VHH binders against q8pxy1. Designs and how they scored, part 7

Target 1, 323 residues: q8pxy1
Amino acid sequence: MMDPQIERKLIEIMRVIHESDKPIGARAIADELNNRGYDIGERAVRYHLRILDERGFTRKHGYAGRTLTDLGENEMNDALIGDRFGFVISRIEEMAFRTTYNPETDKGDVVVNISYFDKDDFETVIELISYTAHAGYMISPRVRIFEEDSLEMSLPPGKIGIATVCSVTFDGLLLKAGIPVEPAYGGILQIENKKPARFLDLISYSGTSIDPIKIFMNRTPTSVLEVLEKGEGKILANMRQINSSAYEMTGKILKKAEKVGLAGCITLGEIDEYLLGAPVETGKFGAAVVGGINGICALEETGIEIETNPISTMLDYQTMKEI

## First folded at step 1 (VHH)

Design h6 (framework vhh_8h5u_2)
Fold by ESMFold2-Fast, scan of step 1:
Structure h6 (fold): chain B 323 residues (1-323), chain A 124 residues (1-124)
Amino acid sequence: as target 1 above (323 residues)
Amino acid sequence: EVQVVESGGGLVQPGGSLRLSCAASGFTFSTYSYAMGWYRQAPGNQHERVAIITSGGSTNYPDSVKGRFTISRDNAKNTGYLQMNSLKSEDTAVYYCARSYPYGKLWTGEFDYWGQGTQVTVSS
């Protein structure tokens, strides 16, 4: 499980690697960090390098050391812009506040992810997203398609855009009912017999400059296709914490949302108890929700090239088409 | 017993219409993990997807039949349908009703076929 102090060290290590002209090893990284006033040893750097490898930010070159991947380079460029810590939580708060969808009227705006892919992949994309959604591993089977000449979305030539519902929509629904939601972790959830079993990996939302879900997508540790086939495998999910006083009302709101096709809350924990192996603070309960992009993960597993911007924007849910 | 029974095929003149039916037993089309579809095969050709309907009711068609064919499902009767209008000679084939496997085979057309199919001939 990652905490904010570890996330900060990972960013500093990536900065050292970014500034290197050639692959760099743990000892050299530790020495450079110590020269910059950090108190860190080679063993600690090796530990953090393994985390960066697992996230797909670094590539190993045997004994020569590590370089940044394209994903790692992008993460470093984002971190160098300035105030990035807490950005993802601030974005979640913004999008939750902008959510206006009311399950009782079936009207209003939901939070969406935007994905881009080649026109030639259109039929496969729609069919696999539909299948994943109807199997219960996405938030909603409704999508919106954007063509090249759309005024709503500027797309590169030969690309199609697709909007899928983001799990932050639930945070917005709860907020509108007076229930603040704390995003805790993005993670990889093990499914067994078509039911959630346990989180295998977690990244804290506090202290990251990049969405944990985007990190897992680029690392591709999921096996959504296996889950669809066998009812066993790994999907993206997030875990959020909610004050115990809102327990009953949260359950009622999520049941109303499910009746209108916004399903994706796979389990609610008990007050003061761990949920699927993830820790929950005293006075709170956990809520585990499927990642809104599991269908995109399934497409990536087939080798389809698709770029995704999670928690991207708001769309009127009535303008999204069921697939 | 898991079974599908296709019916409604026959001989029709170009420009005519036919309605195919797919009656299922031993499983349901309304289960959220499944989609059903119609596939066809002419002699010497590979199987071709004609229409898909998802558990949520969304439909998909290839350009060759789009606007002419309509797939539907009656969950209470556990029966699927294919309404075929403006039939062409190239629509001549054996038509099969299939339920998708749970694993990502929907987009590849690699389904289990439980029926013997129903012949559609568009001639003269």
Scores: ipSAE 0.000, ipTM 0.139, lowest interface PAE 17.5, mean pLDDT 78

Design h7 (framework vhh_8h5u_2)
Fold by ESMFold2-Fast, scan of step 1:
Structure h7 (fold): chain B 323 residues (1-323), chain A 122 residues (1-122)
Amino acid sequence: as target 1 above (323 residues)
Amino acid sequence: EVQVVESGGGLVQPGGSLRLSCAASGSIFSSYSYAMGWYRQAPGNQHERVAIITSGGSTNYPDSVKGRFTISRDNAKNTGYLQMNSLKSEDTAVYYCAAEYFSGWDLRYDYWGQGTQVTVSS
């Protein structure tokens, strides 16, 4: 595809069409985007719709407007999966600051993602999340279940909520020890022979370097089930940058966290060296951590409908049950 | 505090009408554009989406209610409505309102109400 800024607008237009589920015209699309805070006119929307038509993502329905094709729906689904990663730097900083968990005492609050699914899928969800966590592809095997009558969370009948530990918890652990962490990238990590090989796709957290939408459009979907079965495939992982002066202390804190079940750190890089193909700034080292929702990705791969709010809230780690 | 609260449920006879309301409150709903949806679940059945309306007013309905139900919203009041006409016994269910929004380009968040009972019987 071409210009990242154009590609960003194309994805958002497809999102509006997807939500409509009926033919929608350029005027209505522009109005909806303006209501979402985007500054775009009808003429610009018509230009972008032509590009989507040419790529086979949209289908024209006379005066009624456009719908997404099957190809367009697939591109939209890929973008929506990427949305669940929670790559908003100010949110990450806030939640890291709110983290109080101390691995020395095994007490305090951790950052969690919250997912919703049909009650009838409960056994499959718990089993697969447990398997993924114990295989080392989630942050922790501890979860918290919210039933439909929960006082802590309002859920529809037939729905259950599950909280899983978010990788931003590590940012918080390090911050509380006096170690500032720079979130660098979220991405898709290739696993080979049960070992990390390289990042295939990277999404910048800062938003000032690479356009995340272009990366979404070019990214490969996860294959967590393949990794669990064969020891090869693709998982979600995040990369952080930390000042070289904190190298030894970072290693010690992560080892303590691992002993109490927070075992999602895959690899620490060497000072001044790229980590798993991801760039690292001079004077820093990289830390690669599994994504907190790999078990949820595995469930989506089986066709289970599950909705996730990443970097959702804080929970007391002692209230989370090992599965 | 973020809340989504339904009202307007009740008992009606077949062929009757009912109007459900959904009030979304919290600073988040003033800061972000969001969609509002209505979902229902009857005992022994899967939950299903009944209607959705985007921040710009685009609507969608499943064939089971198309032409009978109308979703609308008042953005100034952060309130959504579901007008249900020509009600049938199979419309009996607990109805849920959901407010769905994006925090920027890459994040989606959903807030659900506790539900309101609609019973259609003679």
Scores: ipSAE 0.000, ipTM 0.109, lowest interface PAE 21.3, mean pLDDT 77

Design h8 (framework vhh_8h5u_2)
Fold by ESMFold2-Fast, scan of step 1:
Structure h8 (fold): chain B 323 residues (1-323), chain A 124 residues (1-124)
Amino acid sequence: as target 1 above (323 residues)
Amino acid sequence: EVQVVESGGGLVQPGGSLRLSCAASGFTFSDSSYAMGWYRQAPGNQHERVAIITSGGSTNYPDSVKGRFTISRDNAKNTGYLQMNSLKSEDTAVYYCARGDEWYFSPTGYMDVWGQGTQVTVSS
């Protein structure tokens, strides 16, 4: 196996290539790395680029340099998360803290996921996201559209961006009321007769560098379309653990949120009981919430190419429009 | 409140220089690994990215300004900068400072905090 220092240098080189608008050569890569405090020369960068080429992460453009392949982009995204190993929970905590939305006033910021797709798919994207949200498998039917001329989102020509509400918004709502929430598991939830049956697969948020929902998007197929058509199939969902002393207050807050269009809490478990097959610690109860991107999963199931960044940023809920 | 505020715009002769500043408040650039960028929009044109700097100090420029413009940041002062040299009439635009969260940053990544802009006019 390769030296960890070599693997680290490969990751940093991919990061530099990722940030470039056009093919980039070894000298420019070395210069950028030196600006970041790395002591590396052009010759060393060339040797590392060859390793990246062999792994299928980079594509050669003659003397113009390298770009990342689709495989390389995926590895780079994983490496960016990997540089923050163990920080997925910290990200959730940060975004929950930044949440200011108050369902009693319908004002403030919510946590959003950002997705990108071709303009030609716009009608289908809006229709299917709307249908999935109104069927109860997304957090909200409100979205924010970003066109290629939007200042807030630098999109390439022919692309449209869409923001959808992230389930971490619930962590923020509860935190504002004095209720700390522990993210426990991301997973694949079986739906039968339009009701939750059991978690089929679970990945703990503890000790992971990659959002479990992102892992499931890439490796385990959902069947959101099947759920929409027949009331049977697989969706993305996550589970939270909350201290038993907050049981009644949590239920009250989630019902208030639902009345203003922030739905997606599938069910609350009983104190000290497993929820839908997922383990719950003594002194706590579980809360199962739909993944905020089930509509995106449905689009991927139709063959539409769409890229998604979960738990992406904060957005003023008043700037989001119901679809 | 989380904000960025631009300053340093104005009228300059062709071939001249300007230094734009971007002051952040309500957050620090060292928190949560924020990238910052400069964008511009001339009348009748789409906005375009002028420069990006990541939390680690990596920079990126389009060919139109490469070698003439330099982006930098001073985390201790919580301020970003754009040094513009050898200015051309084509550089006339409103310049915007923006912040992006590096959690999922890409070359086309989402910028979530934008300034109001500062006018730069290059004319004789």
Scores: ipSAE 0.000, ipTM 0.359, lowest interface PAE 11.9, mean pLDDT 80

Design h9 (framework vhh_8h5u_2)
Fold by ESMFold2-Fast, scan of step 1:
Structure h9 (fold): chain B 323 residues (1-323), chain A 124 residues (1-124)
Amino acid sequence: as target 1 above (323 residues)
Amino acid sequence: EVQVVESGGGLVQPGGSLRLSCAASGFTFSTYSYAMGWYRQAPGNQHERVAIITSGGSTNYPDSVKGRFTISRDNAKNTGYLQMNSLKSEDTAVYYCATSPYDLFKWLSEYDYWGQGTQVTVSS
């Protein structure tokens, strides 16, 4: 006999814990819920966390706070099944809003993808990610490494975590300059003679409850290694649409970002024109960007097992190291 | 239809000057959309790069023409230019204008849209 209002609060607390990607305490959870429009205090959050602990949905990490268990992840996902239509768009919107990075000052937070792998694979992972980034098939050559005992990230024993810059960072840069961005497609982009030729496969962000990049990763449709060796093959890329009135300012912002190592804008389309075969609405232009995890795809192509959470969290770009 | 057309070629004496123009049509020529370059080909040789200007206005030249040639663009007129000074007999070639959308994967030799060429002859 649990009050439906209590069940809703438990789900929202689990959502906050899930979205933090590191252990989070009751005060931080309460503050985040208040920022989202919920009227809840720290003591009430502690009460609800105790219920989640008793149900096996959360695990406690001493003074660092709590993370979700596998049971908690499943419960949250099942409870959110009715809200999942548009969930990916909502996540992109949230992360773009949280982006504070300013290319003029080289300070602030960027959106990152988090991957983790066996520590025995560390040297191969770093070498191949570095190669892929310096070849231009990732957003940035800067990464953040998380050791097994890191307080910033809860990792399974024997695993190492790596953060790579996510393309949603560009959406955030543009939003902070007053430019609304519409995510359009995640896809597989054909490279021929080291240049983009066309999108071979596209998944609309508005038409899926699962991140298009995760769908492509599960099917292993990339040939990033072939692109690195021969200049031919398939990479992950995504496309966004922007209003034609912002055309010139968008170019300026992306140019400034490139100067500080935030590259990966493959090409800007013309106003009203299809871009690399992908549809663009009248009154808009397309912007195609490399997927932030092409180096991870290259590792999967070698047979290394890696788990990836795209559009995972925010990190201070100055804490990420060039490899 | 995207098209570029060269003009301004001709016969000039050694030490003289010549200005080539590249008129673009079928697209909006903007600072952040299109890069352009000039290439030349003498009989029996492959195309060689002469000058590049990026969408942002940055320029690059090979040592053979550096200090003598200047590339520029007028985005309002959809036109690019190559100012050639202190011309030598070795500069005799057909000059081609090339352009493509700004693209991080495209290298200077891989432009998508090429003109038909304009003849430059340097002789006494």
Scores: ipSAE 0.000, ipTM 0.099, lowest interface PAE 20.7, mean pLDDT 78

Design l1 (framework vhh_lunsekimig_d3)
Fold by ESMFold2-Fast, scan of step 1:
Structure l1 (fold): chain B 323 residues (1-323), chain A 120 residues (1-120)
Amino acid sequence: as target 1 above (323 residues)
Amino acid sequence: EVQLVESGGGVVQPGGSLRLSCAASGFTFSSYALYWYRQAAGIERELIASITSGGSTNYVDSVKGRFTISRDNSENTMYLQMNSLRAEDTGLYYCATDLYGFSWKEYDYWGQGTLVTVSS
């Protein structure tokens, strides 16, 4: 869990690293931040650099210091052009509001993640995503394929895009029924005997300019392939908080969604109780759902290069095909 | 319900021209690549032309320079303009789209075909 004050300091440290012509160390970062009016010491900078290293935003160059990774550069670009505080929460709220899918009719728009990869990897991509989805570690076995010159999604030359259903679709289904949902954490979930055991790591959605699940994909190792083969290992999951008065209705809606192939909810917690080690606010219960991109994590585990934009856009669920 | 419906086939003299149309419904037309296949008597169905969602085209060598594939996203229609027709162009022409592509040779949706006969 990271608070907004820590996130602010991490962004400012990344900005200093971005503006450096060479790897930069903690003392030089602290000196530059003090020159910009921040009161921070070298020891505090070292602490924050460890967090950036763990998130995959920075790369160590021995005693020479750190540089930004591609993920770190993307985080800085997002911070420069958008509202970096609350951006992901605002995005989730927007996409939930735009969700029109009705499980009773099997019609309407769902929220999707977009991934893209080299066209030569297409068969392996489809096979692993299918396997992961049918094992229950994705939101839906339905996907949609996009060409490199798609008008709906800009893709690099030589790449193919794939849309997979995003867990924010559940936020939209519940909102349609009058149930507000609060995103709480993205995390790494331990699976044992094909069942959820506990969260090993958590990042709060509050104050984050980049999706916590994207951070975990880049740094914290998943073992989705191990889970598929042995029923134990680590997957991406996220947790939501919902008002206790909606407990029964939430369960009913999620079961109806499962009937039409939207089956990403792993477990519901008890009112006022921690869920799988994650804290829950008083008067609420937790809902743990699989990360919509666990199949993409499995592909990365095989060494396939694949880029993912989580919570990317809306698609008509009727245009998505079961694989 | 996803449907592809071909039209525009007919009988033409060698050196003549035809324009085939493929009207699509039941999917987001503008987002998918579209293909023209030809099935001649006794010959396996072959891909002759493709057009991506953004309009990039590709052709088999035997029709390159003679055929032009195009799309009209506002009308959900794909076209094949066929010029300088030859006897070997005779066949049943199918349009297809590959929404997911488990195999690059297997397509989810095919039309019923439209017959082109080139005879003198």
Scores: ipSAE 0.000, ipTM 0.117, lowest interface PAE 19.1, mean pLDDT 79

Design l10 (framework vhh_lunsekimig_d3)
Fold by ESMFold2-Fast, scan of step 1:
Structure l10 (fold): chain B 323 residues (1-323), chain A 119 residues (1-119)
Amino acid sequence: as target 1 above (323 residues)
Amino acid sequence: EVQLVESGGGVVQPGGSLRLSCAASGFTFSKYALYWYRQAAGIERELIASITSGGSTNYVDSVKGRFTISRDNSENTMYLQMNSLRAEDTGLYYCATKYRWGSYKFDYWGQGTLVTVSS
């Protein structure tokens, strides 16, 4: 059997090759692995590439480098299924850990979503996001605006970015108090008489490589505008599961957050009971929170084109401005 | 938000033709390589065709000369022209791209379109 550390390096080299858009050489592979925290030189990469060649997982393209063979792609497909399904959960864990916001002091970093839209839509964007937030269907009425030069270079020119508070901020607040939170489902929540009624659709966070909220946005199944005007319709919401022993402390933390403008938790379930039709594991209770981008959904309903990157980064909450 | 949507699948007799389309949104389409994958029942998903941002194409041997991949950057659409179809070509066809978002790199897939070659 080969040394486990060598096998791990082989898998990581295959991952770099798999992610490349063209044949990739040993130097470029070594540089990318060092950027990912591995201590490996070009000579060692060349050695490992020979092992992959011998196993039939890589194909040589002269001086241009290596690509994965069909066997290598099949091997990586199997290996990446777990990573793909775990990507969103790992991102939630990372962002929750990086959350420093303290509702007692109103200081620190929160998790944000970033959305991009045409500069010409700016006034409509601000008005609808403000309306949705003040109606209680977003996490916070505070936003941060980014000029074109501050955005990712892969996005088209002529766009403006807006940061809105992400519900993962609550995972971070609870984590800092010693409360582990299980992100269970993203979903479509029916509102009736301005109150949560039931989940109409649910997607498990553990069963997808893409944030469930992104999937629902693509389908445009929401009617946020109808909810704002009539008190009935469909919004984005997500459901968390929390151990029953943390029930009272969770309620206190969420109430304190609400007093300082982080008011996205719309209901807590009873211990061992289904919440709004969604299943809850024995020994736990559910917490339903609004999707942090319901205002963006309202904009899409008007025909405005918006791209959203959920759970995108951390921002100092004090640098976000109330709208 | 990166989205890929396949269309054009269906039922055809052996020797028939189909053209698959993949409509893309949420990224700068012209800058990325694009891929067609095929998954038959009980078989792992395999790469059958690719096209680079510059238009260079590559094919698995079993479809070479029968299938043609192409792209239209003005329409943000990729195509797979499938000729002389065989029973072995039956499967779900997925379009894919590799995308960078900040420091993250990952593959995006469509939902798949079913091609059935039967008499």
Scores: ipSAE 0.000, ipTM 0.108, lowest interface PAE 20.5, mean pLDDT 80

Design l11 (framework vhh_lunsekimig_d3)
Fold by ESMFold2-Fast, scan of step 1:
Structure l11 (fold): chain B 323 residues (1-323), chain A 121 residues (1-121)
Amino acid sequence: as target 1 above (323 residues)
Amino acid sequence: EVQLVESGGGVVQPGGSLRLSCAASGSIFSIYALYWYRQAAGIERELIASITSGGSTNYVDSVKGRFTISRDNSENTMYLQMNSLRAEDTGLYYCAKYSRPWGYQTLYNYWGQGTLVTVSS
């Protein structure tokens, strides 16, 4: 309902306040925005700060300046991830539609997650991702590395990018075969004796503005290293619901995908039955799939700083190399 | 990251036995493939034995049946049991970890300091 230009400036001002480690004033905000390429003066910043104050997004600290309120932090976060309702589902649908990969030919585009880390961590990153994938807790052992001089991706000095296969690739494979898939939950799955036991925590994809897998990554409740070492612990997994009429075809397609290294489906449920404690709608069956970023979770467990964008983009699977 | 320290080297007579140990730091030891290299005076370092995270082993032909590589993940230690030692087994023994993803160059190696094995009568 507000002018989009005004709304964008409000978000950018909130970002500057968020990035400040102390209260910040209008002049300092204007100077920082000018340094970032925005043409804005102190008077205009003061006008926008008044709007933020009135909305309850900022708190004034006398002459020291402003900080974000909890409401302001939440609003900024919501604005950065798009519309509030169905954003994650819309993103999944978009990426599934763009998936062209065919397991029969081993050609086409898959959905990937992109992670960024310091280049001095490269050996440990590759080792843990490889081990996690070959142990069966990632979608594929194929990755693509983006270096500082990559033409496909602009990376800051000292950083490396890595693409790993996203579980939404399965949604796309099934869609291409005429099988619509409903994302139901992201969750934390308990592994016991190298087998899935039960979901310990679930977040519905429906009615959320943030990816459930991103929430779990930020909370770091996984113990992927423990699973790799002794076959018990907690991993990221997703639950999907599929119409019961597609049961046999789904199994056949997933088995063909496994043959070419897309082996992230942990288990298929029975029609009309809960799967691993997760609810399933009548007329459907559940499919539990490993989170495509369990290897990244293992890296975080070691203390490595790594930033991940799940369901990030499409990538030609033939350009990804097995590790 | 992993720091490697070798021990167990010494002087032994032909036909004797030695057990080398390679101690590593950290809980991620169990995920690494690990290697023993040998370097004789004036000769390039050669791979003699390897063990994967899953316990699969490989040996160079000259040590097959005489050497046994093993690991104890609970102690973060890898071992090389050397039996029926010969004069040509003399050298510096190094434990190592490296990453070599398919289609990429080797980017980094973790090397220990080495432990000297001398087989002499």
Scores: ipSAE 0.000, ipTM 0.182, lowest interface PAE 16.1, mean pLDDT 78

Design l12 (framework vhh_lunsekimig_d3)
Fold by ESMFold2-Fast, scan of step 1:
Structure l12 (fold): chain B 323 residues (1-323), chain A 120 residues (1-120)
Amino acid sequence: as target 1 above (323 residues)
Amino acid sequence: EVQLVESGGGVVQPGGSLRLSCAASGFTFSDYALYWYRQAAGIERELIASITSGGSTNYVDSVKGRFTISRDNSENTMYLQMNSLRAEDTGLYYCASDWEYGLYDEFDYWGQGTLVTVSS
């Protein structure tokens, strides 16, 4: 867990970068912060810049330094309006609590991601999302389409919206069964021979105001199309940690969800063991689920412009159509 | 000056043991998560063991029960005790440090590596 002092330093570093008219390096940032009364060295600034890079808030420009990304500007502004750290964990907790879907009845609300794209791309979007879902790289093959005239959401002109099932739905299913889930990491998962091999990159959910999956969409490339074509490449995935006492019950619930169409290459680790190369805390086991938006990543890889809001809202699963 | 320096590598027969050390200088060890990576010839560098600042340990399945990672914050040193060594354990072993939380694509500090050869 990041402490408040570290989070405050991250915001101040972003402020210095924002105020620079060109890319700025760690030494210049440290000098400027010291001029503003902060006692911080170049090493500490480099450490914090790495965190900002990993969160997708800054972009590297070789030796010239960093600039803020759009995500970084939004995070800085959100933090300046009040304490927003822990927002993603709070959002996950809220959406998990609001999840009412019951696999026994196939009724209730699931957590969804919302994406929107140019209506002229509709046919390609549906076909590629369907392909990705049926290949096992999304949570569910069910989607909900929101057209320009939809009363359910406001879309930019000429756009169509699509809802896809979010992996936080599993947090909600487990919570309703009495099992608390700790979101550990969003990450990039290597696929080899059509099987999960290892996590290549991870961002902790702790101490971030933006979903790690959203961060990866904007910083670390996926290669979902390569996975679909060759059975190897990189996809989005999430890892959760769960208390070892819930091991048997968790397995039972996840198998049940899989049988009714909520899947996504779910992998359970052994107690206190690495899961796909990712560390797991003592007394816990890991649970890995593919990201709910891998089909959207595949679309971006084809050059289609598509915007995504992960962990966006709740949606009645019965209003979602299998594609 | 910040450095991580590995030592303890060498040639050993299958079933033998080695203890690797990673000594840190120029920074305070106690607040960092610490890692051992292994790189075999022609293979991508892989994470094999980690220890958090709080002392929690994790291992890749292939070394579980044979390797033990530990840390001594007072000596600013991390260790990897390797028992029941196999030919497949041959490789360059790197220590790395990062400020908390899991695996990232770039670490704050890397060592230069130490060679372990398991030959029959």
Scores: ipSAE 0.000, ipTM 0.104, lowest interface PAE 19.7, mean pLDDT 78

